# VH-VL binders against Nonsense-mediated mRNA decay protein 2 (upf2), part 18

Target 1, 242 residues: Nonsense-mediated mRNA decay protein 2 (upf2), of Schizosaccharomyces pombe (o13824r41to282)
Amino acid sequence: LKKNTAFMKRCKSSLTSENYDSFIKEIKTLSLKKFIPEITAAIVEGMMKCKATKDILSSVKIVWALNLRFSTAFTGPMLANLYCALYPNPGYSLCHESYFELKQNENEVSEKDRSSHLLKVRPLLRFLIEFWLNGVVGTPEDFVSYLPSTDSNDKKFRKPWFEEQNLKKPLVVLLFNDLMDTRFGFLLLPVLTSLVRTFSCELFTTEDFEDKETLELVNRLNPVVWRTYLRKSLNSYVDKLE

## First folded at step 23 (VH-VL)

Design v3 (from r6 with heavy chain H101I)
Fold by OpenDDE, fold request of step 24:
Structure v3 (fold): chain C 242 residues (1-242), chain A 120 residues (1-120), chain B 112 residues (1-112)
Amino acid sequence: as target 1 above (242 residues)
Amino acid sequence: EVQLVQSGAEVKKPGASVKVSCKASGYTFTDYYIHWVRQAPGQGLEWIGYIWPYTGDTDYNEKFKGRATLTADTSTSTAYLELSSLRSEDTAVYYCARSYIFTEYYFDYWGQGTLVTVSS
Amino acid sequence: DIVMTQSPDSLAVSLGERATINCKSSESVLYSSNRKNYLAWYQQKPGQPPKLLIYWASTRESGVPDRFSGSGSGTDFTLTISSLQAEDVAVYYCQQYYDYPTFGQGTKVEIK
């Protein structure tokens, strides 16, 4: 029990490249099945604290190791928790005015709360994309059954991602649709800009690559059809900025 | 045009504190990180930390934790580095530099630098 | 911390000739999903701040002359100046941003 508790604590506070080997060892040796609900919550919290690519990628590998051991029993709840962390109010877009307006009606939304949410959104978005690229998740259908019946406000959990028409779409497409939603302003522009630069090649490039090996890899990860779609969406978004 | 303009040279005694400013213009101040990098005379470059002016989020090189404090004033688009308990080894040109807000920590724009001299 | 090591420390090249600077990282800075490398190159002239030349190991920053090129992957990288010009006299630095930023010690390029 002590070892398991310590493991969960580290998931929450020390999800870094420095602790990678220790995590892998523990994932192989500890009896963690009983604590999967707590572990998934702890990992999501740990992900929120990652600030460097090295730590993010190490964390992705850790999650992958857990996925290999526990399969959907872990990955499903983990993705559900991650989604709920990104969308505390699933009926509204990411960090848009509508989200904050809802909160204002229920509770006073402080500047601190907004900042806190944005800080969490940055790494979690990166992680979702990484999970998608690494095959941990493909579509909303993969984890819809693990979502709670109600949201944090005891309202029926509802989100367009999980409508019939969207269940089989690539998760990254839905994510960027939300990020590029201009109905409520450009509050997420800095985050979007960073992500577009980070993933420009595998998500947004429609041009030929000089390197055939890279092209083959990218085509395997994300077919050109979706890259074309995302590029078009991005262009439309940029046009609206001007 | 994107510009980062830093405050003038400083001369300090050991044990004192110094505060360097970096005024940004030509872009939305809150959309990027401001990093601080120093360079001792004739030496290489050393990363100190970054701040996201929008949220106030900071991260530091472990070497400077506890001594360096990064702040930002969004109303004036100015970032600040305060370094306390100064030592002779802290003598360097201090630069502010801009980067994108997450993981892409390369620097596309730099301030002109601020020389901080620590001498007894 | 990822340690960056450049070679040589100094290089003298004739005008119009090729200059080659090497940079080695203590660990890989390769991102496997897109095969890009988290590496940047800077030029610093006396009394000036560093200027960004290359990011993602091989992408030139806007306004950088075509004679500058970056190559390499994993742990070994190279900055090449195809035809050295008088204005290229400077110290050049490699920098990784796979983790928190660290720089090479610099390479001084001079004219023979």
Scores: ipSAE 0.915, ipTM 0.963, lowest interface PAE 0.5, mean pLDDT 92
Fold by OpenDDE, last read:
Structure v3 (fold): chain C 242 residues (1-242), chain A 120 residues (1-120), chain B 112 residues (1-112)
Amino acid sequence: as target 1 above (242 residues)
Amino acid sequence: EVQLVQSGAEVKKPGASVKVSCKASGYTFTDYYIHWVRQAPGQGLEWIGYIWPYTGDTDYNEKFKGRATLTADTSTSTAYLELSSLRSEDTAVYYCARSYIFTEYYFDYWGQGTLVTVSS
Amino acid sequence: DIVMTQSPDSLAVSLGERATINCKSSESVLYSSNRKNYLAWYQQKPGQPPKLLIYWASTRESGVPDRFSGSGSGTDFTLTISSLQAEDVAVYYCQQYYDYPTFGQGTKVEIK
């Protein structure tokens, strides 16, 4: 119990490359099954604190190791928790503006709350994309069953991601659709710009690479059809910005 | 044109504090990180920390935690570095520099630098 | 911290000749998913701040002359000036941003 508690504590506070080896060892040796609900919550909290690529990628590997050991029993709840962290209110966009009503006056959260939320969203978006790229998650169908049908206010706790027509779409496509939704202005532009730069090759490249090996790798990660779609969406977004 | 304009040279005594300013123009101040990097005379470059003016989020090199304070004023598009408990070893040119937000910590624009001299 | 080590510390090259600067990282700065390296190169002239030359190890920043090129992967990187010009006299720095930023110690390039 002591070791498990320490493990969870580190998940919350020390999800870094420095602790990578320890995490991997513990994932292999500790009896963690009964603590999966707490671990998934802790991991998501830890993700929110990552600020460097090295830590993010190490954390992705840690999550992958947990997925390997516990499969959907871990990954499902983890993704659900991650989603809920991204969207505390299913009726809100990533910037906490009304997602459905499209009313200018429906800023229900303070600027401070929005800022605080963006700080958390920033790494979580990166993680979600990394999970998709590494095969931890593919589509909303992979974790929809782990989400509640209603929230504490008796509201549907699901976004359009989980509508029948979207359940089998690549998760990253749906994510970037939200990020590039201009109905809520350009508040997410900094985050979007960062992600576009980070994942330019995997998600947005339509041009050939000089290196054939890299091209083949990228094609395996994300077919050109989706890269083309995302590029087009991005171009449209940029056009609206200008 | 993107510009970062820093405050003038400073001369301080050991134990004192210094505050350097960096005024940004030519872009949306809140959309990028402002980093601080220093360079001792004849030496290399050392990263101090960054601030995201939009949220006030900061992170520091462990070496400077507790002594360096980064702030930003969005109304004036100005970032500030305050360094306390100055030592002779803190003598350096201090630069502000711009980067994209979150993990893309390379610097496309730099201030002209501010010389801070710490001498008894 | 990732330690960046450049070699040589100083380099004298004749005008029009090739200049080669090496940079080694204490650990890999390669992102395996897209095979990009989190490495940048800067040029610093006396009395001026560093100027970004290359990012992602091999991508030239806008406005940077074609004679500048970056190569390498993982832990070993190279900045090449194919034909040294008089205006290229400067100190050059490599920098990793795979983790929190760290710089090489710099390489001074002079005309022979």
Scores: ipSAE 0.893, ipTM 0.947, lowest interface PAE 0.5, mean pLDDT 92
Fold by ESMFold2, last read:
Structure v3 (fold): chain C 242 residues (1-242), chain A 120 residues (1-120), chain B 112 residues (1-112)
Amino acid sequence: as target 1 above (242 residues)
Amino acid sequence: EVQLVQSGAEVKKPGASVKVSCKASGYTFTDYYIHWVRQAPGQGLEWIGYIWPYTGDTDYNEKFKGRATLTADTSTSTAYLELSSLRSEDTAVYYCARSYIFTEYYFDYWGQGTLVTVSS
Amino acid sequence: DIVMTQSPDSLAVSLGERATINCKSSESVLYSSNRKNYLAWYQQKPGQPPKLLIYWASTRESGVPDRFSGSGSGTDFTLTISSLQAEDVAVYYCQQYYDYPTFGQGTKVEIK
């Protein structure tokens, strides 16, 4: 029990490459099943503290190890918690469809509130993309049954991602449609720019890759038809900037 | 055009502090990180840390934790490095540099540099 | 920290000839998630700040002449200047960003 508490504390504050071997050993040996809700909260908090690419990779591998041991019993709640942290609903449920809204019959989001959200968006969005790349999540179907608004509040506070026609679409396509939404200006431009620079091949490349293995992986995760769609969407976004 | 313009040279005594400024123009200051990198005379480059001006988020090279403080003033598009408890080995040119957000810390634009000399 | 080691420390190359600079990292800087090498090259002329030449090991920054090219993967990287010009006299640095940034010690390139 004491070991389980120490494990969760390290998830919260010490998701680092230096601690990777310790995490893997404890994931194999500790009795963690009944602590999954606490582990998901601790992991999400710890991910916000990763500031180097090397530590991000180690954290993804730790999450993958938990997925191997607990499968959807871990990844479902973890992904639902990550989604709700990215898309909070301030008045009705933990799920929020568009949190970069300006005042629409209510008070405008303050600069302090936007800054606080960007502190969360930067690391959590990066990790969502990393989880998609590494096979932890593919589509909304993978975690829709773990969303809290089904349990407590009206479904109207879910994004359209979870409607039947969208449940099997690549999550990144749905995510980037949301990121490229210009109804509220270009507040997400720095996030989008950084994602394009880092993941252009996986999201937007319409040409063949040098590496056959990489081509097969990318095509499985994000087929050429969707990469073509995303590139056209990006071009439209850029045109609206001009 | 993207420009990072730094404050002028400083001469300091050991034990003092210095505050170097970096004024950004030609881009949206809050959309990028500002890093600080120093270069001792005849030596290579050493990363000090970064700040995200919009949020105030920072991180530091372990070597400088406790002595370096990075701040930014979004109203003037200016980033600052304050380095305390100066020693002779802190004599260097201090550069500010820009990167995209996330963890891909390569630097597409650099300030002209600020020479800080620490002598008795 | 990932240690970056360049070779040679200095080289002299005739105008119009090829200059080759090597950089080795103490551990791989190839990021498995996106299959990119987290390595950049900078040029620093006397009295000037560094200037980004190459990122992702082989991608030229906008406005950098075609004579500059980067290659290599994992731990071993090369910057090549295919036809050295007088304006290319500088110190060149490699830098990794897989972990917190670290730089090589620099390679001084001179006209022979």
Scores: ipSAE 0.711, ipTM 0.875, lowest interface PAE 1.3, mean pLDDT 84
Fold by OpenDDE, fold request of step 24:
Structure v3 (fold): chain C 242 residues (1-242), chain A 120 residues (1-120), chain B 112 residues (1-112)
Amino acid sequence: as target 1 above (242 residues)
Amino acid sequence: EVQLVQSGAEVKKPGASVKVSCKASGYTFTDYYIHWVRQAPGQGLEWIGYIWPYTGDTDYNEKFKGRATLTADTSTSTAYLELSSLRSEDTAVYYCARSYIFTEYYFDYWGQGTLVTVSS
Amino acid sequence: DIVMTQSPDSLAVSLGERATINCKSSESVLYSSNRKNYLAWYQQKPGQPPKLLIYWASTRESGVPDRFSGSGSGTDFTLTISSLQAEDVAVYYCQQYYDYPTFGQGTKVEIK
């Protein structure tokens, strides 16, 4: 129990490359099954604190190791918790302040709250995309059953992602549709720009690569049909910026 | 055109504090990180930390934690580096530089640099 | 911290000749999923700030002459100036951003 508690604490506070070997060892040796709910919550919290690529990669590998050991019993709840962290309210925007603007009974969200939300959104979006690229998650159908039907106010918690027509769509497509939703202005532009830069080749490349190995890798990660779709969406978004 | 314009040279005594400014123009100030990098005379480059003006989020090189403070004023598109408890070893040219937010920490635009001299 | 080590410390090359600068990282800066190397190269002339030349180990920044090229992967990287020009006299730095940024010690390139 003591070791398990320490493990969860590190998931929450020390999800870094420095602790990678320890995590991998513990994932292999500790009896963690009964603590999956706490572990998934802790990991999502830990993800929010990642700020370097090195730590992101290590964290992805840790999640992968847990997925290998516990399969959907871990991955489902983890993705659900990640989604809830991204969308704490049933609004259509990843921008928390935009949600409050749509609520009649809520005060305007403070700048502090907005900032806090964006800081969490940055790494979580990166992780979600990484999970999709690495096959940890494919579509909303993979984790919809692990989400509550309603929030604390009995409002529909599940976004349009979980409508019948969207359940089988690539998760990244739905995610970027939300990121590029201009109904709420361009408040997420910095985050979008960063993600586009980070995943330019994997998600948005429509150009030919001179390097065949690179082309093969990119095609394996994300078929050209989806890259084309995302590029088109991005172009449309950029046109609206000007 | 993207520009980062820094404040002028500073001369300080050991134990004092210095505050360097970096005014950004030619782009949306809140859409990028501002980093600070210093270079001692004849030496290499050392990363100090970054700030995201949009949220005020900061992170620091462990070496400078507790001694360096990064701030930003969005109304003037100006970033600030304050370094306290100055030592002779802090004598360097201090640069502000721009990067994309979150993880892509290479620098596409730089300020002209600010010489800070710490001398008894 | 990831330590970046350049070699040589100084290099004298004749005009029109090839200049080669090496950079080694204490650990790999290769992101395994997309095979991108989180490495940048900068040029710094006297009295000026560094100028970005290369990012992702081999991608030239806009406006950078094609005589500059970056190569390598993992822990070993190279900046090549195919034909050294007079204006290329400078100190060159490699920088990793796989973790928080660290720089090589620099390589001074001069005309022989």
Scores: ipSAE 0.908, ipTM 0.959, lowest interface PAE 0.5, mean pLDDT 92

